VH-VL binders against q0atu2. Designs and how they scored, part 332

Target 1, 119 residues: q0atu2
Amino acid sequence: MLDKKARIRTSREYRNVFEKGKRLSGRFLIIYYVENALDNNRFGFITNKKIGMAVIRNRIKRQLRAIVREYQGQVKNKHDIVLVARAGIGKSSFEGMEKDYIAIMKKAGLFARNANKID
Key: E = the ipSAE of ESMFold2; O = the ipSAE of OpenDDE; V2 = 0.75 times the mean of E and O plus 0.25 times the DockQ between their complexes.

## First folded at step 16 (VH-VL)

Design vg3 (framework fv_recibokibart; at its last look DockQ between E and O 0.91; V2 from the best seeds 0.85)
Fold by OpenDDE, look of step 16:
Structure vg3 (fold): chain C 119 residues (1-119), chain A 121 residues (1-121), chain B 108 residues (1-108)
Amino acid sequence: as target 1 above (119 residues)
Amino acid sequence: QVQLVQSGAEVKKPGASVKVSCKASGYEFTDYYMHWAKQAPGQGLEWIGEINPDWGDDNYNQKFQGRVTMTRDTSISTAYMELSRLRSDDTAVYYCARAKYFWSFDAFDIWGQGTLVTVSS
Amino acid sequence: QIVLTQSPGTLSLSPGERATLSCRASQSVSSKYLYWYQQKPGQAPRLWIYEASSRATGIPDRFSGSGSGTDFTLTISRLEPEDFATYYCQQYESSPYTFGQGTKLEIK
């Protein structure tokens, strides 16, 4: 699980990201991102009912956490980032989701171009 | 109909704990933060804390830090607030209230009916 | 934390009169994050004004909110009997999301 310090925890923090952040859409994910005044990144997640039933949402949540945790060290610091799961994500593979995450984060300039999975 | 229904009144002794429930209906439970507020008799409103029902992330007023625990059961769209080490000044009506945190934003647009907690020896 | 101070504590007026309620913040609060609630005895608070100047659903147009920075105002142009209640301002600028101590609007 992501450390508490690495998570967007408050409703106001979410609002800040949505109100002031930039938006980029991938195949399965939409990200909102904005610089923060901290030395670390914080991640938030939106998994609404559009992505599927509770079982599906719970799976997606676990997978999103895993992906974010895996690549956490490769993300440029001082950002609040909210991941919004798109409707089609429930039919995606983990690898597909991971690929989409990497692509969209690179597009946002939050990943280095050579960002790779850490084994 | 959108509503929040809270558990019934409680009477507790000092040092005890109380757990108040707040059941949501008529809307997607996880789409709103659940907030809790305290209102002592004849006094104003005091914010206690908030919880993200989807992810379980919570944020408490420092004043209640260490004594309050907010939880939720998404399967029954119910939020809980537990207050421990109760003292007389914890006697109050406690409210739950929802707040939108994405797409559209609002503060506490729906409130529970309140739960009276009386702490007396 | 941001402290909200409301004034007056009690406002005694008659139906038909104009009411002006003040909410002062200890530091600047964006209009987006200033809210007003109405509460009647024995009832839960009800959202009344959001984002400093927008009326919540079902709120009569005799109510208006204004202000910016540290000074916010709730105005009732012509009081109706049902308007007599306690009004609270609240900030959502930063945690903790504090309330004012309230202004009790009572009938003279």
Scores: ipSAE 0.913, ipTM 0.957, lowest interface PAE 0.5, mean pLDDT 95
Fold by ESMFold2, look of step 16:
Structure vg3 (fold): chain C 119 residues (1-119), chain A 121 residues (1-121), chain B 108 residues (1-108)
Amino acid sequence: as target 1 above (119 residues)
Amino acid sequence: QVQLVQSGAEVKKPGASVKVSCKASGYEFTDYYMHWAKQAPGQGLEWIGEINPDWGDDNYNQKFQGRVTMTRDTSISTAYMELSRLRSDDTAVYYCARAKYFWSFDAFDIWGQGTLVTVSS
Amino acid sequence: QIVLTQSPGTLSLSPGERATLSCRASQSVSSKYLYWYQQKPGQAPRLWIYEASSRATGIPDRFSGSGSGTDFTLTISRLEPEDFATYYCQQYESSPYTFGQGTKLEIK
C-alpha cells in the first residue's frame, strides 16, 4: 500500500524515532516524529496484541494503511513518523481513527496549511 | 521461557533453495524484529537481514539482495529465511536472533540454536 | 559499511590473568549501538555487553566494557576457566549491522 521508500523499514530507523523524536497522543493513536535527512516522509507502525484478537488487529492494520496513504500527500516532507495504536483503537470506527489521525498530525504541525479543508 | 527454535540441518546441491524456520516462544513475537546471520565454518558472523514481525517490512544486506527472502507467520510466531541459487560458499550455520525495536535497547539478546546448511555437489 | 576490526585475533592467557580485547570501528559508533557477544564452540552467540558498557543479565562483574567513538574495549579482570571463548563486537549504528571478526580467548 505505501510505497517502499515511504516506509520505515529497519529496526535502527524505528529506534531513532523513539530516541530522538517528539511524542504526541491522540484518542486512539500516539505519534512519534523526527526530521529526517531525506526529501520525503517515511511512516512506521506499532500494533500489538492489546488492540484485540487477530481479526481485529488485521482490520486496524488495513485501516491505518488506508488513512496514511490517503493523507500522505498533505504531510510536510522530511519526517519520519511512527504511529502507535493504543489499546482502545479496536473499538474505533474508520471515521474515528481518521479524525484522530488528522487531529494529532495537525497538532504536531505536520500537515500543510490547508490540510483541514478535507472532509 | 523465551527461546527461538530453528529447523533442522539441510543438505542441498548448488542452484537449489533452502528455507529455514525460526519459531519463537515465551514472548510477544510482534515486539521484536527478527534478524538472520550467517557463520561459515570456522569464520565469524555476517548479518543477512531483518524483518518487521508484524508488518513484514524487510531490509537485507546488499550482499544477499536478490537471493534472500524473509517472511513470517504471526499466527504461529515463526520467521522464515529463504536463500536461493545456493553456492558452495553458502555452506554455513544460519542463526535467527531477535531485537526489540522500540522502548528498549536493540541488541540480539536471544538467538536460535542455528541451522547448518551444507551445499555440495 | 562500518568495519569493525578486533585485536588481537587470538589471545592466549591463563586463568587469573587480566584480558583486554579491542574493537576499532572505521567510523564513529554511538556507545548505544556497540555490543559484545560471547560464543563457545558449537553454540549460538550470547549477548554479553550492551550499549558498550552495560553487562547483560547474569554476566559476572569481572567483565567490563568501555570506549566511545571508534575505540571500544572489553576487559576481564580475572579470567575464569569458563571465560575462554570467542568474543565478537557488533555495531548497530547503521545497516548492515556488522560484526568484528572475533577475538579467540584461549588457555595458554
Scores: ipSAE 0.752, ipTM 0.890, lowest interface PAE 1.1, mean pLDDT 91
ESMFold2 (binder alone), look of step 16: mean pLDDT 92; pTM 0.943

Design vg4 (framework fv_recibokibart; at its last look DockQ between E and O 0.83; V2 from the best seeds 0.86)
Fold by OpenDDE, look of step 16:
Structure vg4 (fold): chain C 119 residues (1-119), chain A 121 residues (1-121), chain B 108 residues (1-108)
Amino acid sequence: as target 1 above (119 residues)
Amino acid sequence: QVQLVQSGAEVKKPGASVKVSCKASGYTFTDYYMHWAKQAPGQGLEWIGEINPDWGDDNYNQKFQGRVTMTRDTSISTAYMELSRLRSDDTAVYYCARAKYYWSFSAFDIWGQGTLVTVSS
Amino acid sequence: QIVLTQSPGTLSLSPGERATLSCRASQSVSSKYLYWYQQKPGQAPRLWIYEASSRATGIPDRFSGSGSGTDFTLTISRLEPEDFATYYCQQYESSPYTFGQGTKLEIK
């Protein structure tokens, strides 16, 4: 899993992202992102019952962490980013979810210029 | 109905540990951070810490850092607060309370009934 | 940490009177993150005012919250017997989330 330092951990940190952050919607994910005062990025996750049963949610959570971890080094620093799983994500493939993440992050301009991403 | 039900009163010796439970019902357990507060006899409220029930991320008041551990069991919608190395000034009523952390105000809108922990020799 | 100081510590009034409770923060707190709670002896606190000025569900309109920055106020226009309790302000601006020491509103 992501290091503690790379995770949004407090409720207030989540509130800050939702209150001040920008919102972009993908097919399976919605991201809220805002600049932070740190030298690293922090990621948060919102999963709810709409995405499926506990088994599905757990899978999605694992997959989201994997995706974020995989591309962590390619994301511009100094951002708090919250990923909100959309209802349809439970039926998505890992690749589909990954592509959606990449697309949203690109749209947000959060990936580095020389990012090595799956197209 | 939405409610938080805490475990019963505890009597402990100094140096011991206590683990208080807080069972949530009537709402989605993972949609709210679970907070814990301390209230010594005749005193005010003191925030102990919070935990994200969905991911397990916790954040503690530095005053309790190193002695408090918050956990949760999502399968039974129960949060736990363990306080170790108990001392007399840990004698208090401990409350759990939920707080929304997205798409709503972040007040402690639902509280448990409290758990009295008495630490005495 | 943000320290919340409530005043007065004890407020003795009679039913029908106006009560004014103060909560002062050591640093600026957004109104979005200022809350009031009522607590009666032997009971858990109950959310009373959220976001500085919004009454929680079921709270009578004789209660009002106001303020910004470092100064917040809870006002009870006409005290009812059931209003006598301890009131706490609380900030959610930053961790650790702190409470005021409370104002005990007692019957004169």
Scores: ipSAE 0.916, ipTM 0.959, lowest interface PAE 0.5, mean pLDDT 95
Fold by ESMFold2, look of step 16:
Parts: sequence; structure tokens; C-alpha cells
Structure vg4 (fold): chain C 119 residues (1-119), chain A 121 residues (1-121), chain B 108 residues (1-108)
Amino acid sequence: as target 1 above (119 residues)
Amino acid sequence: QVQLVQSGAEVKKPGASVKVSCKASGYTFTDYYMHWAKQAPGQGLEWIGEINPDWGDDNYNQKFQGRVTMTRDTSISTAYMELSRLRSDDTAVYYCARAKYYWSFSAFDIWGQGTLVTVSS
Amino acid sequence: QIVLTQSPGTLSLSPGERATLSCRASQSVSSKYLYWYQQKPGQAPRLWIYEASSRATGIPDRFSGSGSGTDFTLTISRLEPEDFATYYCQQYESSPYTFGQGTKLEIK
């Protein structure tokens, strides 16, 4: 589980990312991201009912947290990042979702070059 | 109709705990943070805290930190606020209110009817 | 924490008069994050003005909000009997999302 320090916890913080952040779309995910004034990153998540029933949404939530946790140390600091699950994500494999995450984070310039590995 | 319906009035002794519920209907529960506010008799409004309805992340006014716990159950579209170690100055009406936190942002546009909590010996 | 100070605490006026309610913030608040609520006895607050100057649905045009930075105002151009209530400002700029202490608008 992500530490509390690494989570977007407040409604105001979510609103800031959507108001001021950049947007990039992948196959299964959309990210919104903006620089913050901290020395660390914070992650937020939007999963809505378009994805599917509760059991599917809960699986997607677990998988997204696991992916973000795995790569969090390789993300350039000082960013607030919100991951939005697209409607089709429920049909993805874990590996497909992970590859999509890596690709969009690299395109956003949020990974260091040593985070190029495909997993 | 969009509405928030809160649980009924409570009478508690000092040192006890109270758990107030707030049931949402007529909208997608997970699109709106749930907020809670206190209004003591004859006094103004005081913000207590908020909870992310989908992911459960909470954030409390420091004044209530350590005594308040906010939870929710998305299967029944219900938010909860529990206040522990009650004192006489916790006697108040407690409100829930929603606010949209992505896309179209909102104020507290819908409020519950309020729950009177009375703390007396 | 951003403190909102409303003045006056009580405003006693007659129907037909103009009312001016002040809300001052201890730190700058974006107009997007300044809200006003009306509350009558025994009722929940109701959103009245959002984003400092926009009327909520169904709010009469005799109500107007203005201001920026640390100084915000709610004006009622011509008081009607139903306008006598308590009005609260609220900031959503930063947590805790504080309210002002309220201005009670009462019939003289």
C-alpha cells in the first residue's frame, strides 16, 4: 500500500491536478499530472462505474495500486499524479495495464531514463 | 432526487462515542467527496473533515484529529462519521455535505438534514 | 489555516433596504474557492453563491457576490421578507475548509 505521504488525500488536491495539470492518454489509462511544492510525489486514482461491476472495479484498484507502488521510486519527484481508469481497462491483463502505465509515464517525461525496462 | 439522509438524533454520556450515518441517493456516490460539519447550538458552522468515497482516503480538521473517524460503504452509498471521547461541547447538529472533486467542481451543493447529538450527564 | 471573519455579526434592516455582508480572509483565497450559504433556523445550510459571484440555481438576482483576494462581499439590493437568515462564507482554497462565523440578517 502507498504511504500516506505518497497519496493525494484531499478533494482540493484532486481539483488542483485537474485544473492545472497536463493530460496524457494511453490504451487503458489517462494520467493528469502537475508539479507540486513538496519533495515527493503523490498519487491519486479515479475509477468509475463505466469500468464494470464492483468486483471488477476492486480488482482494477488493487492492480493499479500495485503497479504504482512497484515503480514509485523511479518517478521523478515533485509531482501530483492522478490515474484515471478508462472504460476498457476491465478487459486488460495485469501485464497489459503495467506496460500501458510505463509507456504513458515515459511519454510524460515522468520516469528517469533508467526506468526504461519493460516488465 | 439527489439527497443525503442522515441517521436520527442521539443522546450520549460524556466519554462515549457516536456514529452518524449519511445515505446518498440520486447520484453516483463515488463522484463526490463527503464532508462533515458541526454546528453547536447558536453557533456557526465548523468543518470537521472529508473522505474520498471510492478510495477511502480521509482528511480531518486538526481540531478533531484523534477523535474522529470517517468511513463509508460504497455498496449502500453511505458515509459515516464517528466521534469518540465525547464532551459536553460536542453537543451540536452534525451535517454531511457532498462536493464534486473532478471534472465539474462544486461547492457543498447538497447537505444532509443534520443529526442532533446531545452529550449530557 | 485560513480564517474567515464576517462583519457585521448581526445586521438589522427593514424589507426594501440594501444589505452588504462582508467576508475577510486571513490569507488570499481564489474567487473560485469562495462560497456563500444561507441558513434558516432548523434547516441545513443551502448553497447561495458559488465561486464568489455566481448565483446557485434558483437564487434571485437581487443577490450578488463580489470580491477577490482577501475581501469578499454579498449584496442584497432590495431585501424581501424571505431573505432574513444567517449567511456564511466558506473557503475551499486549502484544508481545513473553514467557514466564517456568520452574519445574521434580521428584521429591524
Scores: ipSAE 0.827, ipTM 0.919, lowest interface PAE 0.7, mean pLDDT 92
ESMFold2 (binder alone), look of step 16: mean pLDDT 92; pTM 0.945

Design yj1 (framework fv_ivicentamab_arm2; at its last look DockQ between E and O 0.77; V2 from the best seeds 0.82)
Fold by ESMFold2, look of step 16:
Structure yj1 (fold): chain C 119 residues (1-119), chain A 119 residues (1-119), chain B 110 residues (1-110)
Amino acid sequence: as target 1 above (119 residues)
Amino acid sequence: EVQLVESGGGLVQPGGSLRLSCAASGFTVSSNYMNWVRQAPGKGLEWVSIIYRRGSTEYADWAKGRFTISRDNSKNTLYLQMNSLRAEDTAVYYCAREGSSEWYYFDYWGQGTLVTVSS
Amino acid sequence: AYDMTQSPSTLSASVGDRVTITCQASQSIDSWLAWYQQKPGKAPKLLIHDASSLESGVPSRFKGSGSGTEFTLTISSLQPDDFATYYCQQWDDYSGEAYTFGGGTKVEIK
């Protein structure tokens, strides 16, 4: 699981990313990201009701947390990053979500110089 | 050098079955996102199916339940099993690789294999 | 599901002409768009990925532009080798269709 200091926790923290951050859309995900004043990254996760019932939304959130945890060591530090699940993600496989996350993070320039070792 | 060679096309009656093969060289099939794309004579390109690196699959809606993508890693070969074939399935079938870090785009294609479904 | 509109469907041009092909997405796809060239009897060839990034070995007369919903492929000075059919392609956000292609633009000699 992500460490507590690596989580965006408050509404104000989420709003700061949405209001000040850059936005990039992929196939299943949208990311918002902004530089922070910390020495570490923080991640937040948003699923909305268009995706499906609560059990499906909770499954997707757990899967996204697992994906972020797997690749967190490769993410450039000092960023707050919010992952917003798009409506179509409910029909994606875990591998589909993982592929999209890697693609978006590469496109955003958020992976460190070891990005070629990602999979 | 990267090569993709399709085989297994031919003439089949409506309701019949065919299995297409795509032999790959110069890269490992299981390390890449592999796709089938088809093109009816004189028509445009239409995506059929993807197999992800760990074996998850997706299909175009019209292909679900009739077509199965698979691979044999020991032979470095991709397959498309096509059942319950219809006249509208007449097309050249291509296998295609997504680029190693430029996913969502097809950087290498085979020459294609023609499937003709006719009484 | 995303719809793609590619225009024109057929284009007649002479060697040396500037050729422009347009692809319209029904919803924003940021810059997630590819252009392919296909000659009769051959597989498609990737020209441009990420809307504007040329593949290795693609002549500099090919230029991809656009983001969001409107994208353009321009050939600045048409050469004999460029008479072909061109397709745009994007991902689709519905798990039942991973990718969609434009309808194609056949570039013919005038």
Scores: ipSAE 0.792, ipTM 0.903, lowest interface PAE 0.8, mean pLDDT 90
Fold by OpenDDE, look of step 16:
Structure yj1 (fold): chain C 119 residues (1-119), chain A 119 residues (1-119), chain B 110 residues (1-110)
Amino acid sequence: as target 1 above (119 residues)
Amino acid sequence: EVQLVESGGGLVQPGGSLRLSCAASGFTVSSNYMNWVRQAPGKGLEWVSIIYRRGSTEYADWAKGRFTISRDNSKNTLYLQMNSLRAEDTAVYYCAREGSSEWYYFDYWGQGTLVTVSS
Amino acid sequence: AYDMTQSPSTLSASVGDRVTITCQASQSIDSWLAWYQQKPGKAPKLLIHDASSLESGVPSRFKGSGSGTEFTLTISSLQPDDFATYYCQQWDDYSGEAYTFGGGTKVEIK
């Protein structure tokens, strides 16, 4: 599980990311990202009803958290990042989600240059 | 130097089976996202299947149940098992590697191997 | 299926001409678009990825532009080596296919 300090938790924090952040879309994910004033990154996750039933949405959210945890140490610090799941993600494999996350994060320039698993 | 070489194509009767191979050199197949793409005579390009780094697979809807993508890491070779072949499966079949920078595009292709399904 | 509409299907041009090929996506794909060149009997060759990034070794007369749903490939001055069929390509998120290609544009001698 992601540390509490690594989570976007309040509506105000989410709104700040959406209003001030940059947006980038992938095959299964949309990310919104903005620099923060902290020494750590924070992540938020959004799964809309268009993805499916609550059980499906919770599964997707759990999988996305796992992916973010896996690559957390390779992400440039001082960012708030919100992951929004797209409609087609419900049919995707875990590796499909992972591939998309990595691709988007690379395109956004959010991975450190010395990242290992993403090469 | 990166190289992909397809083989295994030929003439087969409807309902028959065929196994295509793609021998890779200059890179590791299991470390990349590998795809099969086909092209019917005089027609456009059509995606068939992908195998992910950890072994997950995806197929075009029309390919599900009849086509199987796999690899042999020891041989650094990609495969496509084709069963219950139909006349409309007649095509040149290419193996293609996804680019390593941003993915979702194919930077290296084999020369292709022709599969002809005819009675 | 998410269709990629490529136009025109055929284009007749002369050496030195400016050529423009268009691809229209059914939904926004930001810059996730690639262009390929294919000559008869040969495999497709990657020209451009990420809508505008030119592959190494590709002449500068090739230019990719666009974002969202509208993309263009431009050859500023057509050369003899450029007569071929060109394809655009995108990912697919919901249609049952991971990737979708445009229908192709055959650039032939006028």
Scores: ipSAE 0.885, ipTM 0.941, lowest interface PAE 0.5, mean pLDDT 93
ESMFold2 (binder alone), look of step 16: mean pLDDT 89; pTM 0.924

Design yj10 (framework fv_ivicentamab_arm2; at its last look DockQ between E and O 0.70; V2 from the best seeds 0.81)
Fold by ESMFold2, look of step 16:
Structure yj10 (fold): chain C 119 residues (1-119), chain A 119 residues (1-119), chain B 110 residues (1-110)
Amino acid sequence: as target 1 above (119 residues)
Amino acid sequence: EVQLVESGGGLVQPGGSLRLSCAASGFTVSDNYMNWVRQAPGKGLEWVSIIYRRGSTEYADWAKGRFTISRDNSKNTLYLQMNSLRAEDTAVYYCAREGSETWYYFDYWGQGTLVTVSS
Amino acid sequence: AYDMTQSPSTLSASVGDRVTITCQASQSIDSWLAWYQQKPGKAPKLLIHDASSLESGVPSRFKGSGSGTEFTLTISSLQPDDFATYYCQQWDDYSGEAYTFGGGTKVEIK
């Protein structure tokens, strides 16, 4: 589970990332990210109804939180990062989402150390 | 030196089955995202299937239910089991690795093995 | 037909010519695009990843450009070794395939 201080919580916080942040699209995910004035990172997650029914959306959100938690130690600090699920993510696997997250975060230059895990 | 060597291609009748092998050397198959890609004679490239590092799989829609990607980690070998073969499955089949720093792109390919499906 | 539109399908050129090949994606893929070279009877060879990043050992006369939906491969001075078929490739979340390729461009000697 992500620490409470590592969560984007309010509409204003989300809006700031969308309006001020950079955007990068992957296969299953879009990230928006912006430098914050804190000493830590914060993460937010967006799934909309076009992805599927609530059970599917809740599964996706749970899986994305698990992926973010697993790799959070490699993320450069002082960023607010919002993960937006793309419509096709409902057909993805956990590994498909994990691969896409790592690829996007690496391309965005948000990993401070090697994040390519060997399973 | 990275090498990929496909085998197991040949002539098969419609409705038949065939198992392709891809022997890998210079890297560990289970540490990488491995794919099959095919090319009908004189035609373009078409993705078939991926096996993820932890063993999850994904297939082109036309291959689902007929083709199965797998691997044997003790032999460092990737497989494609092809069932219910049709004439349109006639192609050279390549195994391909996604680069460890360049996921979503195929940095090494085998030389391919020809599958011919005819009466 | 592919999710990517690649043009032209064929072109004839002479050594020393500048040639340009275009790929169009149906939706933005940022810079998630590769270019491959394939010679007859051989497997494809990765030339460029991430739209413009040259693979090690690929001559600098090859240049990739573009982002979003339109991408270009340019060979600034065609050499004898460059007569081949070229393919672009992306990830895909629309077509029921994880990856899709352009239809290819055969570069032939005039």
Scores: ipSAE 0.792, ipTM 0.902, lowest interface PAE 0.7, mean pLDDT 90
Fold by OpenDDE, look of step 16:
Structure yj10 (fold): chain C 119 residues (1-119), chain A 119 residues (1-119), chain B 110 residues (1-110)
Amino acid sequence: as target 1 above (119 residues)
Amino acid sequence: EVQLVESGGGLVQPGGSLRLSCAASGFTVSDNYMNWVRQAPGKGLEWVSIIYRRGSTEYADWAKGRFTISRDNSKNTLYLQMNSLRAEDTAVYYCAREGSETWYYFDYWGQGTLVTVSS
Amino acid sequence: AYDMTQSPSTLSASVGDRVTITCQASQSIDSWLAWYQQKPGKAPKLLIHDASSLESGVPSRFKGSGSGTEFTLTISSLQPDDFATYYCQQWDDYSGEAYTFGGGTKVEIK
């Protein structure tokens, strides 16, 4: 589980990321990212109804949280990052989501150079 | 030096089976995203299948149920098992590696192996 | 399936000519677009990734541009070695195929 301090939790926090952040799309994800004034990163997750029923959306969120936790230590500090699941993500494997997350984060320049895992 | 060498192609009757191999050198197959792409004579390129680093697989809709992508890590070799072959499966089959710096693009290809399905 | 419309299908040109090939995606793919060169009897060769990034060893006369749904490959001055078939390629997120290629553009000598 992501620490509470590592979560974007309020509508205000989400709006700030959407309004001031940069946007980058991948195969299954869209990320919005912006620097914050904290000493830690915060992550938010959006799963729209177009993905499917609530049980599917919750599964996707759980999987995305797992991916974010796995690579959290490799992400550059002081960022608010919102992951928006695209419609096709419901058909993807966990590894497919992971690949897309890494690809987008690399393209956005959000991974530290000293990555400890294969990316 | 990175190299991919396909083998196993040949003439097969409709309904028959064939197993293609792709021997890799200069890199580890299990550490990369590996794909099969085919090209019918005089036609364009068509994606067939992908195998992820932890073993998950995806297939084109037309390939599901008939084609199986796999690998042997000890041999650093990629495979494509093709069953219930049809005339329209006649093509040069390429194995292709996704780029290490930027995924979703194929930076290395084998020379291809020709599969001809004919009575 | 995602549509990737590549044009023209055939292009006749002379050495020294400026050549332009276009790919149009059915939906925005940001900059996730690659270009390949294929010569007869050979495997495709990656020329450009991320819409505009040249692969190592690719001559500077090759230029990739565009984003979203419209992409262009330009050869500023066609050389004898450039006569080949070119393909664009993108990912596919929903159609049941992971990747989609354009129909190809054959650049032949006039």
Scores: ipSAE 0.888, ipTM 0.943, lowest interface PAE 0.5, mean pLDDT 94
ESMFold2 (binder alone), look of step 16: mean pLDDT 89; pTM 0.924

